# VHH binders against Putative glutamine amidotransferase MTH_191: the designs that were tried, part 34

Target 1, 304 residues: Putative glutamine amidotransferase MTH_191, of Methanothermobacter thermautotrophicus (o26293)
Amino acid sequence: CGIAGVVYKDGKLHSVGADMTRMLHALQHRGPDSAGFAIYGGLGLEENDYLLNIEVKDKPGLLDMVKETVELVSPIGSDEVIPSVENHIIYRCRITLESFSQLKPLIMDIDSIDDVIVLNGSHSFEMIKDVGSVLEIADRYDTWSKKGTHAIGHTRFSTESIVDRYHAHPFQSYIIPDITVVHNGQITNYWKIREPLERKGHIFETNNDTECIVHYVADKLASGYSLEEALEQSVKDMDGPFSYIVGTPQGVGIAKDQLGLRPGVMAENDEVFAVASEEVSLREVMDTSEVEQISPGEVRVYEI
Below, E stands for the ipSAE of ESMFold2; O stands for the ipSAE of OpenDDE; V2 stands for 0.75 times the mean of E and O plus 0.25 times the DockQ between their complexes.

## First folded at step 14 (VHH; framework vhh_vobarilizumab_d1)

Design j8 (from h2 with S53T; at its last look DockQ between E and O 0.93; V2 from the best seeds 0.00; counts 0 for: pae E 2.4 > 2)
Fold by OpenDDE, look of step 14:
Structure j8 (fold): chain B 304 residues (1-304), chain A 119 residues (1-119)
Amino acid sequence: as target 1 above (304 residues)
Amino acid sequence: EVQLVESGGGLVQPGGSLRLSCAASGFTFSSYAMAWYRQAPGKGRELVAGISTGGNTDYADSVKGRFTISRDNAKNTLYLQMNSLRPEDTAVYYCVARIWTHSGYSQYWGQGTLVTVSS
């Protein structure tokens, strides 16, 4: 799989959707599988508003049930149905909550409905993840027109075990607001990482090790760590081959395992900070004359 | 105005104990994660201990089992109980408040209090 991140240093809105699309497309060496985006800074939601992305099986009456469930907690301000592949649709709706702490419980309620999966809820970024090629997904969701300050993304290859939207990257944690992760690799000491988090009261929705990463980082941040410190600690605590990129409303960070078993590169100029699993991805957003290899065990962070 | 005022620092012998306090004002203390950082001479600033709004704690490996971070929201005060102090614990200790929102994070730093561990 491939991972990428891009940050515009000036903090202004740029065509990061288009940039990430090109970056991910460059990483897509095999046929269509899945791809995902977290695009920050361009969603423009009102205070206390959130955007839900929900996978719904195309079954009569099921979408109505989803809407009814949402409306018990929040009115639906706007919504749309996005046709997807197979027999599923992506339902997006804008909701208003009194507090961020209400978001996870609502998501859990919706997830309890058969043939329904909440992909995410967000305020400061737009989540786009689906089955298909990068370009197909880009067309389906019009990623080309999406503006933002920074973004992270993932493309998955068909050789991996389960191909579905729910397990597609990015993964989000709701420990703190609007944190995401894209991951290339495997955490081999998964249980050692997850158990302490569960003891702290954090709820896991999957057994995916990528979810473990985002909860780990989010927990550290919630405990007073900086992003850089959280990532550095993760490199110490987590075993196995991995590179991952974290997105927050503040910026992007990349971490590489201690042995450097998964690839990671970075390029930076006066305008852009970019990271990826391969240099070819960086070439899509800048001149690669300044490309650097991320060293084993190294983390790189840029915050606006 | 936001203020974080550290106290309790001083000179102590190896194996001794100190209790640091950080008095917070000018912001909603209970909504912030709190942490202690330290900076030794010639070294960078490092996290010592953190405590979330929910009371979850985390410690640097170098202080685990010796230091205890706690908070009293009613008093807007953060504490660091330091036991079994070592010369390598000598540093200026800083109190920090940090909150994560949909816009990123905000943080405030204290002025610091000097802890010297020496025989």
Scores: ipSAE 0.676, ipTM 0.869, lowest interface PAE 0.8, mean pLDDT 94
Fold by ESMFold2, look of step 14:
Structure j8 (fold): chain B 304 residues (1-304), chain A 119 residues (1-119)
Amino acid sequence: as target 1 above (304 residues)
Amino acid sequence: EVQLVESGGGLVQPGGSLRLSCAASGFTFSSYAMAWYRQAPGKGRELVAGISTGGNTDYADSVKGRFTISRDNAKNTLYLQMNSLRPEDTAVYYCVARIWTHSGYSQYWGQGTLVTVSS
């Protein structure tokens, strides 16, 4: 797997969609089968508005059922249908909720419809994830034109399983708003991390290591940790070779396991901080002689 | 305006106990995660314990089993029960409130209360 992140230091809108597309394309040899983006800061949604991102099988009446379910809770503001592969469409709609706490229950109601799965709902970032090459996905969703303050992304290669959209990175938590994770590696003590979180009432929908990471980080933030402290504690608690990037509305965080077995580099200049699995990816967004390897056990947080 | 006011610090002998309180005002206390930090002389600030809006707790390794964080949302008050105190627990203790939103986080810090553990 390949992971990447980019942050513009001035907090203004930049072409981060194009940046991330180039960064992920440079990593495509690590994962030609699927790609994912979380693009922060550019949606421009009004307070209490959310963007729902829903995979719907292309069959008569199903999209109408999805819309009816959404409309029991919120009028649909604007919407879009994006054709995808395998007889599916991606339905995206803007909704208004009274509070963040209404989002997950609505998602669960929509998910209860056969042949429908909600990929995410969010306020401050746009989730784009699909099967196919980075460039194919970029053209399908027009990532080239997406603006924002920062982005994270992932590309995956799988020779043994069917790649689907829901299990692609990034993963998201609904415990606190708009936290995303992309991950390279594995958590070898996964069940020991997951079990305490389940006892606290966290609900896991998959057995994916990345979901475990996003729930762990969100739990620490919900318990009063800073992002840096949450990531530092994760490095102490989690075993195995891993590197991950967390996206938040304010920036990104990076963590690498104590053994330091997964590749990762970072760099910054006056305008940009960037991180990627490989240097060729970094160089898509900056030209610098000061590329730094991510050290074993290192945690780094970059907030705007 | 937001205010966090710590109290309950003082001088105590090793092995003793203290209970810290943090009175909060100027915000919706029940919506914020709360934490205690401490800063020993010559050291940086470190997290001691945290508590979520729903009461889930977490502790630094150095205090686990000896300290208990709790909150009373009806009284807008955060507590830290400190048992089996050691000289290394000597520090200024700070109350912190944090909330994560779509825009990131907001945080507020108290002024601190001094805890001294010595014979």
Scores: ipSAE 0.495, ipTM 0.815, lowest interface PAE 2.4, mean pLDDT 88
ESMFold2 (binder alone), look of step 14: mean pLDDT 85; pTM 0.848

## First folded at step 15 (VHH; framework vhh_vobarilizumab_d1)

Design k1 (from j6 with S53T; at its last fold request DockQ between E and O 0.90; V2 from the best seeds 0.00; counts 0 for: pae E 2.2 > 2)
Fold by OpenDDE, fold request of step 16:
Structure k1 (fold): chain B 304 residues (1-304), chain A 119 residues (1-119)
Amino acid sequence: as target 1 above (304 residues)
Amino acid sequence: EVQLVESGGGLVQPGGSLRLSCAASGFTFSSYAMSWYRQAPGKGRELVAGISTGGNTDYADSVKGRFTISRDNAKNTLYLQMNSLRPEDTAVYYCVARIWTHSGYSQYWGQGTLVTVSS
């Protein structure tokens, strides 16, 4: 798997969609893949508005059922249908909620519909997850034109794991607003990490260790940790080979396992902070002379 | 005006106990995660304990089993019960409020209270 993140330090809108597409494409080596993006700062939604991304099987009346379910809680302000592969569509709709706490219950209601999967709901970033090559997905969703302040992304080879939208990165937690994670690796003490989170009342939807990571970080932040502190603590608590990148509305962070079993590199100049699993990815957004290897057990964070 | 005012610090012998308090005003206390940080002489600031809006708690490994963080939303007050104190617990302790939103996070810091553990 390949992971990448980029932050523009000036806090202005840049072509981060195009940047992330190039960064991920550089990490793509073979076969049918899945790829995903979290692009922050470019949606420009009104207060209390959210964007839902929903995978819907192409069956008569199913999309109507989804819309009806949404309308029980929120009016649909705008929507679009994006054609996808394998007799599925991606339905996107803009909704308005009175509070953030209403989002998760709505998602759960929609998920209860057969042949429907909510990919995410967000306010400050756009989620793009699909099956195919990075370039195919970029064209399908027009990631090239997406603007933002920062982004994270992931590309997965079919030989590594099951390739589908549901298991594609990024993963999002709803413990706090708009936090995402992309992950390269395995958490070998998964249950040791998950069980305490469940005891705290956090609900897991999958058995994917990436979901565990995003809930772990979100829980730490919800308890008063800074992003850097949360990542540092994760390196201490989590076992196994891993590198992961976190996205928040505030910025991006990367964590590397204690033994450095998974790769992680960083580059930084006056304009850009970038991280990735491989140097070739960083070369897409800055000069290679600025690239450094992240040390085992080290975390790096940049917040705007 | 936002204010966080710590109290309860002082000199205590090893093995002793102290209870710190933080009185908050000027913001919606119940909407913020609250935490205690400390800074020992010559060291950086570190999180000691945190408590979420829902009441979930987290502790640094160095204080687990000895310290207890709690909050009273009705009184806008944060507490830190410190038992079995050690010389290495000597530091200035800070009360911190933090909230994460769709636009990032906001935070407030107190002025701190000194805790000295010495025989």
Scores: ipSAE 0.915, ipTM 0.968, lowest interface PAE 0.4, mean pLDDT 95
Fold by ESMFold2, fold request of step 16:
Structure k1 (fold): chain B 304 residues (1-304), chain A 119 residues (1-119)
Amino acid sequence: as target 1 above (304 residues)
Amino acid sequence: EVQLVESGGGLVQPGGSLRLSCAASGFTFSSYAMSWYRQAPGKGRELVAGISTGGNTDYADSVKGRFTISRDNAKNTLYLQMNSLRPEDTAVYYCVARIWTHSGYSQYWGQGTLVTVSS
């Protein structure tokens, strides 16, 4: 399993989809696999617009029901259908809302339809996640052509347990706009972290410990922490061998457990910051002699 | 146009109490997460306490049980009640407002108020 991130410092559009595809491919050793991408900065949406990303079982009438539900709240702008595997399609549509607070209630209404799952809704990034090899997913969604300012990604070796697009990384919060997390390792005190968050009203939809991370970070940001401070506190509070990357509209952050049991490398030049589980991945986007190991307990935030 | 004005700093004896206030103007106060930071001589600024728009609070370990953050949205005012003060609490205290949007975050800092804990 592996995680990667890339950030272009000039804030302009670059081929980050191609970059992340190569970085994740370099991390895959054998299949079957899954992969996920959060690609920031390339959507170009108007201020009140959002992109919904919806998994729909491929059967008569179901997509029309989804569209009708969306249209109770917003006219549908541009849309597209992407055929996927396992008898599903991915429906993407642009909508307009008066405020961010209307997004999660709409998602919950769409999720109430049987055989329909909203993968995400967002403004500043495109989420792509599916089962299959990195190259199969890249061809299916054309990640090679995606432009942006930065991206994070995840790839996993699985044996027999991955069958679900929704539970693949990245994970997202709807309390703080457009933050995402990819994660490697395990949070061994998961319940002790989750229980206080549930008392504060965070709603957990999975048992995945990566969801715990994104809710924790969102909670700290909502309480007035900076991103760096939220990540620093997470390293103090969470146990187990882990590393994670958080994506935000302005950049990325990384955190590594205090014992430093997971490998990780990063490098930076005047144009690019990159991070990856392994150097072979990092070298797909940067050729430098200045590769740095991520230290035990290290937190790093890079904002454009 | 955005203003955060701290007040209530001063000299107190160890074990004493002090209440800081931060008057806010130029933005929709109820939409911002609010926090207090402090900066002791020769050190960087550090988070002391934070409070969400909904009133949920969080504290640095060094002040838990001694300090209480609160907000009054009707008065656009943030408070810090400081009890059981210690010499290591001596610092300039800053009021901070943050809001997270789809483009990232914005933050505003006050000018600070000095708290000195000494006999």
Scores: ipSAE 0.538, ipTM 0.839, lowest interface PAE 2.2, mean pLDDT 88
ESMFold2, look of step 15: ipSAE 0.519; ipTM 0.826
ESMFold2 (binder alone), look of step 15: mean pLDDT 86; pTM 0.861
OpenDDE, look of step 15: ipSAE 0.825; ipTM 0.928
ESMFold2, fold request of step 16: ipSAE 0.523, 0.533; ipTM 0.829, 0.835
ESMFold2 (binder alone), fold request of step 16: mean pLDDT 87, 87, 87; pTM 0.865, 0.866, 0.862
OpenDDE, fold request of step 16: ipSAE 0.907, 0.915; ipTM 0.965, 0.968

Design k2 (from j6 with Q107S; at its last fold request DockQ between E and O 0.91; V2 from the best seeds 0.00; counts 0 for: pae E 2.2 > 2)
Fold by OpenDDE, fold request of step 16:
Structure k2 (fold): chain B 304 residues (1-304), chain A 119 residues (1-119)
Amino acid sequence: as target 1 above (304 residues)
Amino acid sequence: EVQLVESGGGLVQPGGSLRLSCAASGFTFSSYAMSWYRQAPGKGRELVAGISSGGNTDYADSVKGRFTISRDNAKNTLYLQMNSLRPEDTAVYYCVARIWTHSGYSSYWGQGTLVTVSS
């Protein structure tokens, strides 16, 4: 798998969708598989508004059922249908909630509908994840035109996970607002990490170790850790070969396992902070002379 | 104006106990994650204990089993019960408030209270 992140330091809107598309494309070494994006800062939603991304099988009346379910909790503002593969559509709608705590329950209610999967709900970032090549997905969702302050992304290798949208990166946690993770690797002490989180009341939807990572980080942040501290602690607590990138509304962080078994590189100049699994990805957004190897056990964070 | 005022620090012998308090004002205390940080002489600041707005707690490995963080939202007060104190626990202890929102996070720091563990 390939992972990448980019932050524009000035906090202004840039073509991060296009940047991330190029970065991920550079990491794609195989045919059509899956890819995903979290693009921050460009949605411009009003307070208490959220964007839902929902996979819906193309069946008569099913979308109406989804809308009805949503409307029980929130009026639907703007919405759109994006054609996708395998007789599925991606339904996106803007909703308004009284509190963030209502989001996860709503998602769960929608998920209970057969042939419907909520991909995510967010306020400050747009999630795009689908089956296909990076370029196909970018075209399908017009990722090229997406603006933002920062983004993270992922390209999948077919041998590492199930090829579907639900298991595609990024993963989001709803412990705190708008946190995402893309991951390259494996957490070998997965259950040791997951069990304490479950005891704290955090609900897992999958057995994917990437979900575990995002919940872990989110839990640390919810307990008062800074992003950097949370990542540093994760490197201490988690075993196995891994590199992962976190996105928050304020920036991006990368963590590398203690042995450096998975690759991670970083480049930074006055304008951009970028991280990736491979240098070739960084070359898409900056000069290669600025590339640094991330050391084993090291974390790097940039917050706007 | 946001204020965090620590109290309860002082000199204690090894094996002794102290209870720190942090009085918070100027913000919605119950919505924030609260934590204790400490900074020993010549060292950087480190998180000692944290408690989420929901009441979940987390501890540094060095203090696990010895320290207990708690909060009283009705009193806007954070506590740190420190038992079995060690010389290496000597530091300035800071009360910290953090909130994560869709726009990022905000952090507030107290002025700190000195804890000295010495025979």
Scores: ipSAE 0.904, ipTM 0.964, lowest interface PAE 0.5, mean pLDDT 94
Fold by ESMFold2, look of step 15:
Structure k2 (fold): chain B 304 residues (1-304), chain A 119 residues (1-119)
Amino acid sequence: as target 1 above (304 residues)
Amino acid sequence: EVQLVESGGGLVQPGGSLRLSCAASGFTFSSYAMSWYRQAPGKGRELVAGISSGGNTDYADSVKGRFTISRDNAKNTLYLQMNSLRPEDTAVYYCVARIWTHSGYSSYWGQGTLVTVSS
């Protein structure tokens, strides 16, 4: 598994989709499995609009049922269908909501339809995740053309776990708007982290430890922590070898466990901050003579 | 304009109690997460306690079981009840308001109130 992040310091639109594609491809060793992207800053949605990203089995009538369910809440704006593998399509549509708090209930209604799962809903970033190699996914979604201010991404190699689109990184929390996480490693005290969050009423959709990370960070932010403080506290509370990158509308955060067993490097020049599992990935977005290893227990935040 | 005005600081004996208040104005108080930070002499600021817009609370390990954060949305007031005070609780205490949006977060800080715990 490999993770990467890139941030343009000037806060303007750049080819971050192409950047992230090259960074993730450089991390991919053998065999396709899955890859995922969160690409921030380029969607250009109106203030109350959201992009829904829905996996739909390719069956007659099913997409119409999905559209009907969405239209109970919002007229559908622009939309598109992206063919995918394993007899599925990805349906993406713009909707308008009165507030962010209406998003998760709508997602739950759509998820109740058999053979349909909402991959995410968002305002400030585009989620792209699927099964296959980085280059297969990049071609399928045209990541090469995607613009933004920053991006995070993940690639996974054939593993002991089931591979599907929903469990690919990034993971998102709806405790606060538009927060995502990509993660390498494992959280060995996962249930001890999860239980307090469930007691507060937060809903978990999976048993994946990356979902636990994103809900934890989002909950700390919602409780008045800064991003840096949330990440610092996570390093104190979570056990096991891990590295993760958080995406927010303002930038990225990086955290590494106290043991520092998972690889991670970062670099910075006048235009770009970048982080990746390996140096070859950083070379894809900057010419650098100096690369820092992420230290055990280190937290770093870059916000524009 | 957003304003946060702390009160209730002062000198207190070890083992004693004190309640801090923060009067908030210039924003929709109930929509913001609120928190208390403190800064001891020669140290950086540290988070003490936070409370979400929905009322969920969180505490630094050093104050768990001794301090209680609360909010009164009708009075636009944040509170910190500090019990079993220790000399290491001596600090300037700051009221902080934060909100996350699709464009990121905004945060606002009060000017602080001094708490001195000394025998």
Scores: ipSAE 0.545, ipTM 0.833, lowest interface PAE 2.1, mean pLDDT 89
ESMFold2 (binder alone), look of step 15: mean pLDDT 87; pTM 0.870
OpenDDE, look of step 15: ipSAE 0.713; ipTM 0.886
ESMFold2, fold request of step 16: ipSAE 0.471, 0.512, 0.460; ipTM 0.806, 0.826, 0.805
ESMFold2 (binder alone), fold request of step 16: mean pLDDT 87, 87, 88; pTM 0.876, 0.871, 0.874
OpenDDE, fold request of step 16: ipSAE 0.747, 0.792; ipTM 0.903, 0.919

Design k3 (from j6 with Q107T; at its last look DockQ between E and O 0.84; V2 from the best seeds 0.00; counts 0 for: pae E 2.9 > 2)
Fold by OpenDDE, look of step 15:
Structure k3 (fold): chain B 304 residues (1-304), chain A 119 residues (1-119)
Amino acid sequence: as target 1 above (304 residues)
Amino acid sequence: EVQLVESGGGLVQPGGSLRLSCAASGFTFSSYAMSWYRQAPGKGRELVAGISSGGNTDYADSVKGRFTISRDNAKNTLYLQMNSLRPEDTAVYYCVARIWTHSGYSTYWGQGTLVTVSS
């Protein structure tokens, strides 16, 4: 798997969608894969508005059921249907909630519908996850035109595991607003990490260790940790080979396992902060002379 | 304006106890995470304990089992019960509010209260 992140330091809108597309494409290998984007700062939603991304099987009446379920809680302001592969559509709709705390329950209600999966709900970033090559997904969702301040992304190398949209990166937690993670590796003490989180009342939807990471980080942040502190603590608590990148409304952070078993590199200049699994990814947005190897156990964070 | 005012610091002998308080104002206290940080002489600031808006707590390993963070939302007050105090606990303790929104977070610091553990 390949992971990447990019931040424009000036806090202005840039072509981060195009940047991330190039970065991920550089990481992609042969075969049917999945890829995902979290593009921050470009949605321009009003206060209390959220964008839902919902995978819906393409069968009669199902989309209507989804809409009806949403409308019980919130009016739908705008919506679109994006054709996808494998007899599925991606339904996007803009909703308004009274509070952030209403988002997760709504998502759960929608998820209860057969053949429907909520990919995410967000305010400050656009989630794009799908099956296919990076370029296919880029064309499907027009990532090239997406503007933002920063983004993270993931491309999966298919080995034997099932490739689906729901398990594609990025993963999002709803413990706090608009936090995402892309991950390359494995958490070997997964249950040791998950169980305490569950005892705190956090609900897991999958057994994917990436979900564990995002909930872990979100929980730390929700408890008063800074992003850097949360990542540093994760490196201490989590075992196994891993590198992961976190997206927040303010920036990006990367964490590398204590032994440095998964790759992670960083490049930075006056304009851009970028991180990735491999140097070739960074070369898409940075001069190669600026590339730095992230040390084992090290975290790097940039917040606008 | 966000205000955080710590109290309860002082001189205590090793093995003793102190209870710190933080009076918060200028924001919806119950909606946000609160934490205690400390800074010992010659050292950087470190998180001691945190408590989420929902009441979940987290502690630094160095204080686990000895310190307890709690909050009273009705009084807009954060507490830190410190038991079995050690000389290495000597520091200025800060009350911290972290306000998370969809646009990021803001951090607010109190002025701090000095805790000195000495025989």
Scores: ipSAE 0.777, ipTM 0.911, lowest interface PAE 0.7, mean pLDDT 94
Fold by ESMFold2, look of step 15:
Structure k3 (fold): chain B 304 residues (1-304), chain A 119 residues (1-119)
Amino acid sequence: as target 1 above (304 residues)
Amino acid sequence: EVQLVESGGGLVQPGGSLRLSCAASGFTFSSYAMSWYRQAPGKGRELVAGISSGGNTDYADSVKGRFTISRDNAKNTLYLQMNSLRPEDTAVYYCVARIWTHSGYSTYWGQGTLVTVSS
């Protein structure tokens, strides 16, 4: 697996969708499996608006049922249908909620519909994740045209493992608004990290260790840590070979395990900060001789 | 207009105690996490303790068992009870609010209160 991130220092809209597409494609060395994007800063939603991102089996009447369920809570502002593979569509709609705390309950109501899975809901970023190659997904969702201030992404290589859209990265926590994680590696003490978080009321939807990371970081932020401090503590508490990138509305953070067993490089010029699993990916968005290896146990935060 | 006003700093002997207070205004205090940071001479600011809106606490290793963070949401006041003080606890202590929204977060710092623990 490969991970990547890009941040434009001026905080203006840039072609980060195209950037991330090229970065992830450079990491993809085998046949299709899955890829995912979190593209921040380009949605332009009003204060109480959210974008829902819903996987719906392509069969008569089901999408209408989804819309009816959403409309019990909010009128639908704008929407679109994106055809996908394996007899599914991706339905996206803009909604208005009275507060952020209504988002997860609505997601749970929609998830109760058979053959329907909410991939995410968000305010400041667009999540794109699907099965297939990076280029197939880029064409399906038109990632080339997406603008923003920063993005993170993930790609998996073809394997015998079963993969679906919901378990693709990025993963998201709903305790802190719009925080996402992409991850490469393994958290070998997953059970020790998860148990205290569940006691505090965090709800885990999967058994994926990346979800453990996003809930851990969100919990520390909710306890008054800065992003950098949360990441520093995660490196102390988590065992195993890992590298991860966290996305927030204001930037990205990077953490690498204390043994430094997962690859990672980063670089910065006057315009862009970038991070990637491999240098070939980094080179898609900048040309510099000042490439840094991410050191064992290192964290780095770039906020706009 | 967010305001954080610390009080309770001063000079204390090693092994002594102090209680810091932070009066908060200009935001919904009960909705957000609060924390204490400190900065010793010639060093960067470091987290001492944090408390979530729901009352969950967390501490730096160097102060666990000696310091207690608490909040009174009815009075919009954050506290730090510092016991068994050591010379290395000498620093300016800051009250901090981090307000996370779906658009990002803002960090607000108080003016600081000096705590001096004599040799």
Scores: ipSAE 0.444, ipTM 0.788, lowest interface PAE 2.9, mean pLDDT 88
ESMFold2 (binder alone), look of step 15: mean pLDDT 88; pTM 0.877

